# Miniprotein binders against MMACHC-like protein (cblc-1): the designs that were tried, part 30

Target 1, 261 residues: MMACHC-like protein (cblc-1), of Caenorhabditis elegans (q7z144)
Amino acid sequence: EMSHAESIKRVVDQKLSSHEGFESHMFKIGSYNEAVGESSPFALPYDDSTMALLILSTPDMFDVAFRKWVVQKTMDFGSFDEVCEMVSSPIQSFLEDRLEIMSEKLRKVEENFEILHDYSMTPQRRPKILMQTCGHVAGAAFYYQPCHFQEDGVTWPPAGRMGPNLKFIGLSLHPIYGGHFAFRSVLIFPNVKIPEFCEKEPRPILTASEDVRTALEKFNYNWKDSGFRDFGNPTRRYSTTQMEFFGRPVAERWEVLRPWV
Below, E stands for the ipSAE of ESMFold2; O stands for the ipSAE of OpenDDE; V2 stands for 0.75 times the mean of E and O plus 0.25 times the DockQ between their complexes.

## First folded at step 16 (miniprotein)

Design t35 (from t31 with L78Y; at its last look DockQ between E and O 0.76; V2 from the best seeds 0.76)
Fold by ESMFold2, look of step 16:
Formats: structure tokens, sequence, C-alpha cells
Structure t35 (fold): chain B 261 residues (1-261), chain A 86 residues (1-86)
């Protein structure tokens, strides 16, 4: 079963490779269910030993793989302006294209799998899967939760603006990229069991409690400026182009990419 | 009063409908940060619904009304800010 699981991961890594800005991280559904709570509405209805792969993107996803895709689409359609008119959601379209290519190859090795995305939701419009929990359980990115950084005699978070009664939420930081990454999908393989697999502990890029509290405040109060991504002084970061693309209104995003062609 | 509580409940439902529309658009973007934040906003609106319910049990004092209206204003500002990005 571990040999089969390794073959599955190899196919995924070949089609969603690290040099093109993807990582896959194996975990057991049971480890995720334990973390969210077995009675939680977020628990997934699979056996504890069920194999899962967490897919995340790193800066090269945009700068290498997506850029290549945009250039190819421009050539295919004949001009950049035609691509802009025909493809309203470039990142989503790119990811769907890559996942379909991967899925076709993966089906030749294991026919039965499901994909849950960062945006997958229940009929009640809640997440089908908690990506930050997956990241922690799989050892991919440490999930800093506010409840773990309380101090006796210290009121934190400070009383004041958190937004309109919003919860103070946790932040996931990658050991290399800090906040310059994104959780994308989880592949679940109901017919593949890995009971002996042991997930690695996530490596925290921040270790001092004060640094964590500052990062969580930056994330909760000022996430739009993306400053939270730089905590831990990551060695690899999103490019200026990627920061501009996601920082602009959707209608303006295509124009950011014009210098690529 | 019961009539005022009903109006507040209707405002909450209208906010949720706007959030649901925006959420569907955000889900198509490939932008996980925005997806996380729209879920956070939805939870804030649900928390406001709970607040209205709890405060209305003893009648809506001027202080309770002010607290509720402040929360509505903050939620509406955040919703508009997110909508401007979409």
Amino acid sequence: as target 1 above (261 residues)
Amino acid sequence: SDEKVNRLAQRIEELLEKVYELMEKIAELGDPLLMLMIWELMEAIEDLATLVHELSKNGLSPEAINQIETAFQEIEEYLNELADMI
C-alpha cells in the first residue's frame, strides 16, 4: 500500500512539480479528523488510514508555470487581448487545466480519488475542508492559532478593531516561503490505505511568542497589504507582478500580465 | 420591540444574500486569501445575528441598539471593500 501511495505521489509530483511552484504533502485522513475533532462538522467521512495529498503553490507557480500558460494561450488565441476577452478567470483556468492533465495521468495509476479545493463549500456555505489544519497535520506549514499564544495577565488580542465582530483567526506560515504560498487542493484516495505512514512535524518559521502575536495581528488587521507574508524573513517571496496581480480588482488583473507577452 | 427585531433580522438576511453572491464570484478566482476572508465575513454576520437575538431578550436598550448598529456599519464597510475588489 505504501508502494502504491508512493507511486501516486510520484505522478502528482511529476505533473505538479516543485520547480513549477507546487508541493504535495501526504497525510492520513484520520490525522486531520483527530485535529478537527471526530464529531466536528469538518470531519471527513473516510477511514482513519485513508491517503490524502495536500497541494500547495509556491511563488514559482505564478512566475514560472502560470506565466508559461499565459504565453501559450496568447499564441493559441493569436493575441493577448483575445485571451483577456475569452478567459475571465486566468488563475482558475490555469489551475483547472493543470489539474485535468494531472488527473488524466493519475487515473491510470489509481482510478478512485476526489479533489477538494480551498474554495469547496457545503450547502451551508462553509468550507468542506480546513486547509490550514491540513497544512499543519501534513507537516507542510505551521498553523499558528491565537489560543496557543495567550499569556497570563496579558490581554491579547488588544481590545479594539478586529473588524465587524470578526473572529481573530490563525495564520499558516511555510518554513521557506513564510506567507508567500497558498493552499490549493487536497486529493483523497478512498481505496488507498497508509496506516503505517507518519507525518512530519511542521517546522515553524516563527518561534518567539511575541513574533507570532505580531504576525497574527498583521494578518487579522492588515492582510490587504500582504505584509503578513514576510514574517520569518522568508528566503523566497512572491514577485512584484504576483503581488500586483492579486492586489488589484479582478477586472484589472489581466493588464498586469501584458509585459509577459 | 418585536417589529424592530424583525427589521434587524431582515437586514441580516439581506447582508447574507450579498455575501453569498460575492462568495460565488470569489470561489471562481483562484484566490484563497479572499475566499478565507469572505468566510470570515459570513461568520461575523452570523455572530451579529446571535448578538441581536441575545440583546433582544431584555429589550433593545439604547446601548444595545448602538452596539448592533456599530456592528452593521463595520460589516457593511468591509463587505463593500471586498466587493470593490471583485
Scores: ipSAE 0.769, ipTM 0.898, lowest interface PAE 0.8, mean pLDDT 90
Fold by OpenDDE base, look of step 16:
Formats: structure tokens, C-alpha cells, sequence
Structure t35 (fold): chain B 261 residues (1-261), chain A 86 residues (1-86)
């Protein structure tokens, strides 16, 4: 069973390689269900030993793999302006293409799998899965939740743009990339059991509660400046182009990519 | 009053509609940060709906109304900040 799980992971890692800006992290559905609570609306209806793979993107997804994709599409369509007109969502279209290619190869090893995305919704318009929890459980990135960093007698978080009625959002930090990464998808393999598998413990990059609070405040109040991403002293970061791309309104994003072609 | 409760309920429905429209657009972008933020905003609106329901059962005091109006303002401001990115 572990040999088969490893063969699945190998196929995923070949098609979504680290060189192309992806990582995969294996975990058990039971470990996720324990973290969200077994009675939670986010609990997944699979056996506790069911294999899952979290897919995250690193800076190189944009700067290497997506750049190659944009250049290729520009050649295929004949001009950059034609690509801009025909492709409304370049990152999403790129990810769909990459996941399709991966899925075609993966089906040869294991035919029965589900793909959940960060945008996957239930009929009740709820998240199908909590990506930050998956990242923590899989040991991919430490999930700093506000509830764990409250101090007795101190009103925190402070009243701000995320007022007391807005949920103060937790932050995941990757041991290499800090906040310069994104959770993308989870692959679930109903027929693959890994009962003896033990997940890696997530590394707490921030150790001082004050540093965690500062990071969470930067994330919630100043997310647009992307300063929250630099917590944990990342060794690799989003390029200036990538930061500019995600920092702009959607209508202005394609123009950031024009210098690539 | 029943009229105030009904107005608040209508405003919640209008906020939910706007959030759902924005969520559908964000879901197509491949921007996990925006997606995370719109999910949390939706949860905040659901929490506000629950708060309105609870406070309405006990009677809407001036303080309760002020709390609800403050929450609406914060949600609307945040919704607008997200909408400006789309």
C-alpha cells in the first residue's frame, strides 16, 4: 500500500515538479478530519487512512512554469494581445492545463481520485476543504491561528479594518518560502490506504507570540502590500513581476506580463 | 420592531448576493488569497445574520443596533476593497 502511494506521489511530482514551482505533501484524511473535528461540516467522508496529497505552488510556478506557458500561448495565438483577449484568467487556465496533464498520467497508476481546489464549493456555497488545515496536517506550512495567540487580559486582535465582527484570518507560513506560496489543490485517493504513514510535523517558523501577532496583523490589515509574505525570513520570494501581478486589479494583470513576450 | 428586523434581514440578503457574485468571479482567477478573503467575508456575513437573529429575539436595544450597523459598515468596506481587485 505504501509502495503504491509512493508511486502515485512520484507521478504527481514528475508532472508538478519542484523545478516547475510545485510541491506535494502526503497526509491521511483522518488526520485532517481530527484537525477540523469529526462532526465539522468540513470533515471529509473517507476512511481515516485514506491517502491525500496537498499541492502547493512556490514562486517558480509563476516565474518559470507560468512564464513558459504564456510564451507558448503567445506563439500559438500569434500575438500577446490575442492571448489577452482569448484568455480571461491566465493563472487559472495555466493551472487547469497543468492539472489535466498530471491527471492523464496519474489515471494510469490510480484511476480513482478526486481533486478539490481552494475554490471548490459545496451546494451550500461552503468550502469543500480547508487548505490551511491541510497544509498544517501535512507538515507543509505552519498554520498560525489567532485563537492560539491570545493573551489573558489583552484585547487582541486590535480593532481595525477587520473589526470585531470580521473574522481575523489565520496565516500559513512555509519553512522555505514564508508567505511566498499558495495552496492550490488536494488529491484524494479513496482506494489507497496509508494507515502506517505518519505526517511530518509542521515547523513553527515564528516562535515568539509577538512576532506571530505582528504577522497576523500584517496579513489581515495590510494584505495588499504583501508584507505578510516576508515573515519567517524566506530564502525564495515572489519576483517583482509576480508581486505586481497579484497586487494589481484583475483587468491590469495581463499588462504586467507583456515584457515576457 | 419587526420592521427593523425585516430591514436588517433584507440588507443581509443583499450582502450575501454581492458576496456570491464576487466569489464566482474570484473562483475563476486562480488567486488563493482573494479566495480565502472572500470565504472569510462570507462567514462574517453569516455570523452577522446569526447575531441579528439572536438580538432580535431579545429586542433590538440602541446598543445592539449600533453593533449591527458597525458590523455592516465593516463588511461593506471590506467587500468594496475586494471588489476593487476584480
Amino acid sequence: as target 1 above (261 residues)
Amino acid sequence: SDEKVNRLAQRIEELLEKVYELMEKIAELGDPLLMLMIWELMEAIEDLATLVHELSKNGLSPEAINQIETAFQEIEEYLNELADMI
Scores: ipSAE 0.748, ipTM 0.885, lowest interface PAE 0.8, mean pLDDT 91
ESMFold2 (binder alone), look of step 16: mean pLDDT 85; pTM 0.811

Design t36 (from t31 with A71M; at its last look DockQ between E and O 0.89; V2 from the best seeds 0.80)
Fold by OpenDDE base, look of step 16:
Structure t36 (fold): chain B 261 residues (1-261), chain A 86 residues (1-86)
Amino acid sequence: as target 1 above (261 residues)
Amino acid sequence: SDEKVNRLAQRIEELLEKVYELMEKIAELGDPLLMLMIWELMEAIEDLATLVHELSKNGLSPEAINQIETMFQEIEELLNELADMI
C-alpha cells in the first residue's frame, strides 16, 4: 500500500516538479478530519487512512513554469495581444493545463481520485476544504491561528479592519518560502490507504508569540502590500514581476507579463 | 424595533449578493490570497447575520447597534478593497 502511494506521489512530483515551482505533501484524511473536528462541516467523508496529497506552488511556479507557458501561448496565438484577449485568467488557465497533464499520467497509476481546489465550493458556497489546515497537517507549512496567540488580560488583536469584531485570519508560513507560496489543490485517493504513514510535524518558523502577532497583524491589516510574506526569513521569494502581477488589479496584470515575450 | 432588524437584514442580503458576485470572479483568477480573503469576508457576514439575529431577540441596545454598525463598516471596507482588485 505504501509502495503504491509512493508511486502516485512520484507521478505527481514528475509532472508538478520542484524545478517548476510545485511541492506535494502526503497526509491522511483522518489527520485532517481530526484537525477540523469530525463533526465539522469541513470534515471529508473518507476513511481515516485515505491518502491525500497537498499541492502547493513556490515562487518558481510563476517565474519559471508560468513564464514558459505564457511564451508558448504567445507563439501559438501569434501575438501577445491575442493571448491577452483570448485568455482572461492566465494563472488559472496555466494551472488547469498543468493539472490536466498531471491527471492524464496519474490515471495510469490510480484511476480513482478527486481534486479539490482552494476555490472549490459546496452548494452552500462554503469551502470544500481548508487548505491552511491541510498544509499544517501535512507538515508543509505552519499554520499560525490567532486563537493560539491570545494572552490573558491583553486585548489582541487590536482594533482595525479585521478585529476585534471581525475574525482575524490565520497565516501559514513555509520553512523555505515564508509567505512566498500558495496552496493550490488537494488530491484525494479513496482506494489508497496509508494507515502506517506518519505526517511530518510542521516547523514553527516564528517562535516568539510577539513575532507571530506582528506577522498576523501585518497579514490582516496590510495583506495588499504582501509584507506578511517576508516573515520567517524566506530564502526564496516571489520575483519583482510576480509581486507586481499579484499586486495589480486583474485588468492590469497581463501588461506586467509583456516584457517576457 | 422590528423595522431596525428588517433594515439590518436587508443590508446583510445586499452584502451577501456583492460577496457572491465577487467570489465567482475571484474563483476564476488563480489568486489564492484573494480567494482566502473573500472566504473570510463571507464568514464575517455570516457571523454578523448571526449576531443581528441574536441581538434582535434580546433587544437592540445602543451598544449592540454600534457594534453591528462597526462590523458593517469593516466588512464594506474589505469588500471594496477586494472589488478594486477585480
Scores: ipSAE 0.791, ipTM 0.907, lowest interface PAE 0.7, mean pLDDT 92
Fold by ESMFold2, look of step 16:
Structure t36 (fold): chain B 261 residues (1-261), chain A 86 residues (1-86)
Amino acid sequence: as target 1 above (261 residues)
Amino acid sequence: SDEKVNRLAQRIEELLEKVYELMEKIAELGDPLLMLMIWELMEAIEDLATLVHELSKNGLSPEAINQIETMFQEIEELLNELADMI
């Protein structure tokens, strides 16, 4: 079954490739369920040995693959202004197109799979899957959780803004890209069992507790300026264009892309 | 005090409806950062609802009211930051 799992991963990697800004990371559903708590409402109803693939994007997804898609759509619709009018959510539309192409090829080797996203929700409008937990258990990106960085004699997080009365949320950092990446999807293969598979441990880009607490504060209090992405001094980062695109209000985002065409 | 608790519950319901509408818009963007923040805002509102319920069992002391209003303010600030991105 490991050879089948590897064949599945190869198809996914061929269609969502690293040079076009994607990574896939294999994990067992049981590892995820243990991490969220097996009685948790976030636990997934599959056998512990069920194969899953976490899909994340790196800076080249936007700068290489998405850019090519925008250029092609501009040619298909006849002008940039027509694309802007017809496509309200360009990143989502691009990702849906790529996932459909990947899914078509994947069905030839494994017909039965499900796709969950960070935005997938239950009828109660709760996340179906916790992406940061998936990233950690798959070994893709270390998930820094506030509860693990409490220190005696240190008041943390600071009172008076988002803490300590609100949920002070954790941050996932990639070992190469820091915060310059995003979780996109999880593929689940109910008919593929990988009981012998051992996930790698995530490599932390931050190791000192003070650095982690500072990064978490930056993320929770100033996420809009994107400074949290640079913790750990990553050498590969989002381009200026990508930073501008996601840093602007939605109505302004299309104009950021005009120089591409 | 039952009327004050009911008004707090109404404010929470209004926050939830705003968050639900914003959540639907954000889910269509392909922007995982905004999606993560809206998920956490939802959880914060649930925590506030739980706090209001628990503190109201023995009446709402001035300290309890101050704690509740502080959470409302922080939640509304995050909600406004997210709404500014839409």
Scores: ipSAE 0.741, ipTM 0.877, lowest interface PAE 1.1, mean pLDDT 89
ESMFold2 (binder alone), look of step 16: mean pLDDT 85; pTM 0.804

Design t37 (at its last look DockQ between E and O 0.74; V2 from the best seeds 0.00; counts 0 for: SAP 81.821 > 70)
Fold by OpenDDE base, look of step 16:
Structure t37 (fold): chain B 261 residues (1-261), chain A 110 residues (1-110)
Amino acid sequence: as target 1 above (261 residues)
Amino acid sequence: SDEKVNRLAQRIELLLEAVYLLMEKIAELGDPLLMLMIWELMEAIEDLAELVHELSKNGLSPEAINQIEEAFLEIAELLLELADMIGDPELAKKVEELARKIEELAKSEE
């Protein structure tokens, strides 16, 4: 069973390679369900030993793989302006293309799998899966939750846009990339059981509670400036182009890519 | 008290409508940060709805009402910011209209 799980992971890692800005992290659905609570609306209806793979993107997803995709699409369509007109969501379309290619290869090894995305919704318009929890459970990125960094007698978080009257959002930090990464998808393999598999522990990059609070404050109050991404002293970061792309309104994002072609 | 609770519930429904409009659009963009933000905002609104429901049973204190009103303002501001980041003028207009309706409901309680 573990050999089959490893073969699945190998196929995924070949098609979504680290060199192209992807990582896959294996975990058990039971470990995720334990983390969210078995009675939670986010609990997944699979056996506890069911294999899952978290897919995340690194900076190279944009600067290498997506760039190649944009250049190729520009050649295929004949001009950059035609690509801009025909492709409304370049990152989404790129990811769909990459996942399709991966899925075609994966189906030859294991036919029964489900893909959940960060945008996957239930009929009740709730997320099907909590990506930050998956990242923590899989040991991919440490998930800093505000509830774990409250101190007795200290009113925290401070008042602000996402202050005491709103849910203060948790932050995941990757051991290499800090906040310069994104969770993308989870592959679930209902027929693959990995009961003996033990997930790696997520590495806490921030150890001081004050540093964690500062990171969470920057994330919640200043998410647009992306300053939260630099916590944990990442060795690799989003390029200036990538930061500009995600920092702009969606309608202006294509123009950031014009210098690539 | 029942009228106030009903108005708060109506405002929550309008916030949820705005969130759902933005969420549907964000789901198409492949921007995980925006998706995370809109999801957490939805959860904050659900928590607010639960709070309003609890307070409706136990009584609305002036302090609790003020906290709820502050939450409504913060949520509305964040919704508008998300709409701006999406950059869809029609969507932005719809969200602005919903925000206006929420504000009008708040003023009708004074």
Scores: ipSAE 0.693, ipTM 0.859, lowest interface PAE 1.0, mean pLDDT 90
Fold by ESMFold2, look of step 16:
Order: C-alpha cells, then structure tokens, then sequence
Structure t37 (fold): chain B 261 residues (1-261), chain A 110 residues (1-110)
C-alpha cells in the first residue's frame, strides 16, 4: 500500500530532513535483487515488492546536524573537553543517536523494520548490502561501473597502481553533490509491499564516456586526495572543516571541532 | 611445490587477519569511503586466493610466481594506505608486524 509507504517516508524525512543533510530514496527489494543478480550472495531474502528506503548524507549532515549535536553535547556534559573524553567516535555516536530518535517515531507508524548500514556484515565478513547498487536502483546516485565504459580497440583501464590483480572499482556520483555525499543506511519494511512503485532513473552528473573514465581513474589511483568528489563540478561540496576532520588521525579529530563551541 | 602453495596460503591468512583488524576499526569511524575501500580490499584478497589456486594447477612456474607476488604487493600497498588514513598508532603497529611476517614467509619461499 502506497499510502502507508508514503506515511513511513514522511516520518523518516521529518526526522532525517534534507535541511539537516539527509535524503531518503524509496526502492523495491526486487529491483536491488535483480541488479545484484537473483542468485547472488548479496541478494536479500525479502519479497520483490518489499519497500526499502535508502538513507544518504549530504554536506549539511556534518555542517548543520552534527554541529548542533556537538554543541548540545558540550552543554550536556558541561564542557567541550569532557565531551572529547567521553565520546571516542563522534560521527558514529551522532548517527546512532539520530537513528534511534527516528526509529522511536517510526515504530509508531510501522513496527516491523530492519536497518542495514554500509558497515553491516555477515558472519563471513561480507557486506550485508551493496550501497552503490542501492543508490543506482533507487535513482539517488548514478553508479559508474568500469564494465559499462569500455571502448572497442582501446585498452582501459591502463596498467598501474591497481594493476591487473586488483579490481578497478566503480564510483557513485550524486546529481547535485558529485562525490560529496555518503550512503549511510537502508531501512527495510518486510510487511510493506509497493508492487506499483516505479523507481526513477538516476540522473548522471557525468555523461561523456571519457569524463567517466577519467573520474574512475582519479578515484582508483588518487582517492585519498578526495579530488574524485569534484567531478561534474557539483554545486555543493563538503566544507573545509569536514575535509580537515576526516584528514586527521583519529586522536586529533575532536580538536578540529573546537571553534564550533 | 606443495610447500610453496602452503606458504602462499599462510601469507593470505595473514593478509586476512590484517584486513579484519582494519575492518573492525573502520566500521566504528562513520566513514563510508574507508568502509568501501576495505570491502574492495577483502574482495581483492579473495581474488588473490583464486589466482594462486588457478596458477598452481600445473605447478608454480617462475612466471606464475612473479604474477602472484605482484598481486601481493598491490594488495599490501592498499592495506598500508588504509592503515595510514586511519592514523591509529596501535593499529599501525599490529599491521606492520603482520607485514613483516608476510615478508619473512616470502623470503623463505626461495
């Protein structure tokens, strides 16, 4: 039932709002299973018409929502130094807090759901869900895969750092943010069926095959400098504070945030 | 030949141990880019295991050994790069110790 599915999405969007740097994108589990392959170990054991919501973060997640959370924690603990001492994983703690608040309200509308994260793994240490595939099938971010950008008579990718023995991997780019976004979670609603729902096609920020190959090379050879995120000249980007925070050793990350308080 | 294949398997086990250490740490950081890269590294190690299996069917020729060693080098470089990005001194010590063990096993294969 689409009316129920839209009610669920409204609750999620109210608690993880676009103003606070979140997006939710609805898709059917069947669309995901078809994309990974019905016999794939990554296929999910739900009916094809099962509702799912992909949650991704945009730059404002850090600059707006996380910043507010840090300020509030500073007030709650009494000082910035005390927060730093008590909270070792600030981003994960923030996201867990927000997901718990969202989940509490969501259960009043739909009690039965599961949350999978980008870091969720099976006992065999494999991903429970392929986020880039979710992004593509939900129409949220185009997933550029190397196999789709081959050209007859041209050897690509070139031999190099990734060599013939390492996989040359694909890249997801958001139509607005380019690479300045992150897949976070997927909510799955086993009791909510949306057989009539039709996912939109993802809008590619890069359309020329040569531009795509260049972006994939940048990602595979130089991902540490984050230059891949700027392909397509996105209109909104991660702040210098966010880039600095993730560019520092774990023990030094809190100090980047001190000017916020 | 069987001793060389067994030593290669031991080196793969050490790579997996290093990846599991990084994976546990990365999972708590809230950094999906690093998480994506560690998933890809895990897949690369699985591909290396397959490469060793396929090239060892008729014995390990010098060419096959060189190809396998190139793959080990490529994987080790990415593993160390991820450890550096995290910047956790205790994790880095453990990863470096595993890298030394892998290097010692590679030298004894001669």
Amino acid sequence: as target 1 above (261 residues)
Amino acid sequence: SDEKVNRLAQRIELLLEAVYLLMEKIAELGDPLLMLMIWELMEAIEDLAELVHELSKNGLSPEAINQIEEAFLEIAELLLELADMIGDPELAKKVEELARKIEELAKSEE
Scores: ipSAE 0.739, ipTM 0.873, lowest interface PAE 1.1, mean pLDDT 88
ESMFold2 (binder alone), look of step 16: mean pLDDT 82; pTM 0.807

Design t38 (at its last look DockQ between E and O 0.75; V2 from the best seeds 0.00; counts 0 for: oily chain .104, other shape alone 2.51 > 2.5, SAP 81.373 > 70)
Fold by OpenDDE base, look of step 16:
Structure t38 (fold): chain B 261 residues (1-261), chain A 111 residues (1-111)
Amino acid sequence: as target 1 above (261 residues)
Amino acid sequence: SDEKVNRLAQRIELLLEAVYLLMEKIAELGDPLLMLMIWELMEAIEDLAELVHELEKNGLSPEAINQIEEAFLEIAELLLELADMIGLSPELAKKVEELARKIEELAKSEE
């Protein structure tokens, strides 16, 4: 069973390689369900030993793989302006193409799998899966939750732009990339059981409660400036182009990519 | 008290409508940060709805009402910020603005 799980992971890692800006992290659905609570609306209806793979993107996803994709699409369509007109959501279309190619190869090894995305919603318009929790459970990135950094007698988080009445959003930090990464998808393999598998413990990059609070404040109050991404002293970061791309309104994003082609 | 609760419930419905409109657009972008923000906003609205429901049972204090009103304003501001980031069609932008305005008007009518 572990050999089969490893073969699945190998196929995924070949098609979504680290060199192209992807990582995959294996975890058990039971570990996720324990973290969210078995009675939670976010609990997944699979056996506890069911294999899952978290897929995240690194900076190279944009600067290497997506760039190659944009250049190729520009060649295929004949001009950059035609690509801009035909492709409304370049990152999404790129990811769909890459996941399709991966899926075609993966089906040869294991036919029965589901793909959940960060945007996957239930009919009740709830998240199908909590990606930050998956990241923590899989040991991919430490998930700093505000509830774990409350101190008795201290009013935190402070009243600010997100207001005292909005729940402070938790922050995941990658041991290499800090906040310069994104959770993308989870692959679930209902027929693959990994009962003996033990997930890696997520590495806490921030150890001081004050640093964690500062990171969470920066994330919640100033998420647009992307300054939260630099916590944990990442060794690799989004390029200036990538930061500009995600920092702009969606309608202006294509123009950031024009110098590539 | 019943009229006030009904107005609060109506505002929650308007917020949910706005969030759902944005969520559908954000889901298409491949921007996990925006997706995270809109999910958390939805959760905040759901929590607010639960709070309003609890207050309906236990009674609305002036302090609780003020807290709810502040939450509505904060949610509306974040919704507008997200709307600006995703570049809504003029029609959808107008609808979100109208929803936000309606929320503000309902808040002012309770003063």
Scores: ipSAE 0.699, ipTM 0.872, lowest interface PAE 0.9, mean pLDDT 89
Fold by ESMFold2, look of step 16:
Structure t38 (fold): chain B 261 residues (1-261), chain A 111 residues (1-111)
Amino acid sequence: as target 1 above (261 residues)
Amino acid sequence: SDEKVNRLAQRIELLLEAVYLLMEKIAELGDPLLMLMIWELMEAIEDLAELVHELEKNGLSPEAINQIEEAFLEIAELLLELADMIGLSPELAKKVEELARKIEELAKSEE
């Protein structure tokens, strides 16, 4: 059964390769359900040993794979301006194209699978799956939760905007990329059981509680400037182009890419 | 008073209408950071709605009203930041203008 699970992962990794800025990380649904709580509304209705793959993107997704896609679309439509008019959501369109290619190949190895995304929502407009929890459970990125970094005799978080009404949220940092990555999707294989699989422990890029508190404050109070991504001094980062693209208002994002063509 | 409860309820309805419009647009972007922020904003609005409902049952203390009004300002400011990033449809623009007026109204009352 691990042999079948490994074959599935190989197909995913071939179609969403590390060279093109993707990582896949295997975990058991039971490990996720334990982490969110078995009675949590976020628990997933699958057997504990059910195979899942977390898909995340690294900086090369934008700089290599997405850039190639934009160039190809420009050629296909005849001009960059035409692509801008025809494609309103370039990152999402690119990812949908890549996921379809992967899914067609994957169906030949395992027909029964589900895909959940970071944006997948219930009818009550709540997330269907907690990506940061998946990242931690799968060993992909350490999830720093504010409740684990309280200190007796220290008031934290500081009083202000984050009072009782906007909760202090946790931050996931990748051991190589820091905050220069994104959770994208989870593939779930209801007919594939991996009871013997042991997830690796996530490697924390930050270990001192003071550094973690500072990173969480930066994330919660100043996320727009992206400074939180650099905590732990990661060795690989988003390119200047990618930082500008995601840092601008949505309507301005296409123009950032014009030098590519 | 009943007037204060009505004003609190109007502000929550406005927040909900605006956040639903933002959520639809954010879900299509392929931008998980913005998606995480809109999820947190939605939870905050629902918590605020529950608090107002509890005050309808238990009565209005000045301390509880102040807490709710501070929550409204915190939530509204994050909502406006997200709206600036996402861009304004005509429907969202109307909600943003209404929200800005409510913020100014609240600041004037604090005098």
Scores: ipSAE 0.764, ipTM 0.896, lowest interface PAE 1.0, mean pLDDT 88
ESMFold2 (binder alone), look of step 16: mean pLDDT 74; pTM 0.692

## First folded at step 17 (miniprotein)

Design v11 (from t32 with L51K; at its last look DockQ between E and O 0.82; V2 from the best seeds 0.81)
Fold by ESMFold2, look of step 17:
Structure v11 (fold): chain B 261 residues (1-261), chain A 86 residues (1-86)
Amino acid sequence: as target 1 above (261 residues)
Amino acid sequence: SDEKVNRLAQRIEELLEKVYELMEKIAELGDPLLMLMIWYLMEAIEDLATKVHELSKNGLSPEAINQIETAFQEIEELLNELADMI
């Protein structure tokens, strides 16, 4: 029932708080399956009324929570250089630590749940879950799909920037953060049914088709420079440190964090 | 010809091996943008395999070979962009 579902969400929000750069958004598996298509290989094998929680991160995940974690690791290991040697994947290690803490508390309220991540894959090396679709059906972030912005008599995308063989992919924009956020995980609760739950509609930060097409072009052609994140004039943004960290090749990322310690 | 189709299939397998290696590294990063882009690359390679199969049904004309080579170039460019981040 809904009261149990809301107690689950409260535990998740307590352990992955907005102050530390997390959001959780409830949705029904049926809403997701309808959006991907029920015969789609991406459909999930749960009852339509099954509760799910989408977890996304906002700028404070990096600037507040992750920073604290790096400082603590440096103290625990004795030096920044030792942390760099021992921890090859700092963001993933931090997230795994936080998810385990959350999961331990959550099991006391609801033992039966599954966690799927943006990186979770099938044996065929395809995504187990389409995060952008989750964001849209949960009302968390509007998912702008290229097929919805085609216009008769207008050739789009422009010739010469996207080859004829690479498909043009969609972009999710958060109503507050624009592109300065990331989908992280989905919790699925097979024993928790919320048949009467109504997801909110996602708030589109961009409404004019021309603005959407420009944002999609920026994303598809220049994703490395992160300019796509600023469409919609978001009021909260990634810090310069976070932009530098994720903008650098992996081998250079640890050094970006040295001023923190 | 069957020999040309076999060589194209081998090139696709070589691309997949490079992508699988990158995918393993990207999946560990906690970097959802790179993960989204590697998923996109995987789908592009599957589309290329389908394109090779469909065009080979009518024989590989010079026109068909040019289309396939263009697709390889586009996919290899995205692969290099992702590899540069790793």
Scores: ipSAE 0.804, ipTM 0.913, lowest interface PAE 0.8, mean pLDDT 90
Fold by OpenDDE base, look of step 17:
Structure v11 (fold): chain B 261 residues (1-261), chain A 86 residues (1-86)
Amino acid sequence: as target 1 above (261 residues)
Amino acid sequence: SDEKVNRLAQRIEELLEKVYELMEKIAELGDPLLMLMIWYLMEAIEDLATKVHELSKNGLSPEAINQIETAFQEIEELLNELADMI
């Protein structure tokens, strides 16, 4: 069973490689369900030992793999302006293409799998899965939740746009990339059981409660400036081009890519 | 009291409709940060709906109304910030 799970992971890692800006992290559905609560609306209806793979993107997804894709599409369509007209959502279209190529190879090893995305929603318009929880459970990135950094007699978070009337959003930090990464998808394999598998513990990059509070404040109050991504002293970061691309309104994003072609 | 609660409930429905519209657009972008923020807004509006419902049962205190109105403003500000990205 573990040998088959490793073979599945190997196929995924070949098609979504680290040098192209992807990581996969294996976990059990039961470990996720325990973290969200078994009676939670986010609990997944699979056996506890069911294999799952979390896929995340690193800075190289944009600067290497997506760049190659844009150049190739420009050649295929004949001009950059034609690509801009025909492709409304370049990152999504790129990810769909990469996931389809991966899926075609994966089906040869294991036919029965489901793909959940960060944007996957139920008929009630709720998330099908909590990606930050998956990242923590799989040991991919430590998930700092505001509720764990409340102190008696201390008023936190401070008054502002995200509090006290709104709850703070939790922040995940990767041990290499800090906040310069994104959770993308989870593959679930209903027929593959890994009962003996133990997930790695997520590494706490921030150890002082005050540093965690500062990171959470920076994320919630200033998410648009992306300064929250630099917590944990990442050794690798999004490029200036990538930061500009995601920092612009959607209608202005293609123009950021024009210098690539 | 009932009229005020009904008006707050209507404002919640209007916010939910705006969030759903933005959510559909954001889901197509491949931008996980925007997706996280729109999920957060949806949860915040659902929590606000619960608070408005509780007011209908427990009575309207001026303090509770002020907290709800402040929460509405904060949600609307964040919603507008997301809308400006789309």
Scores: ipSAE 0.820, ipTM 0.924, lowest interface PAE 0.7, mean pLDDT 93
ESMFold2 (binder alone), look of step 17: mean pLDDT 84; pTM 0.800

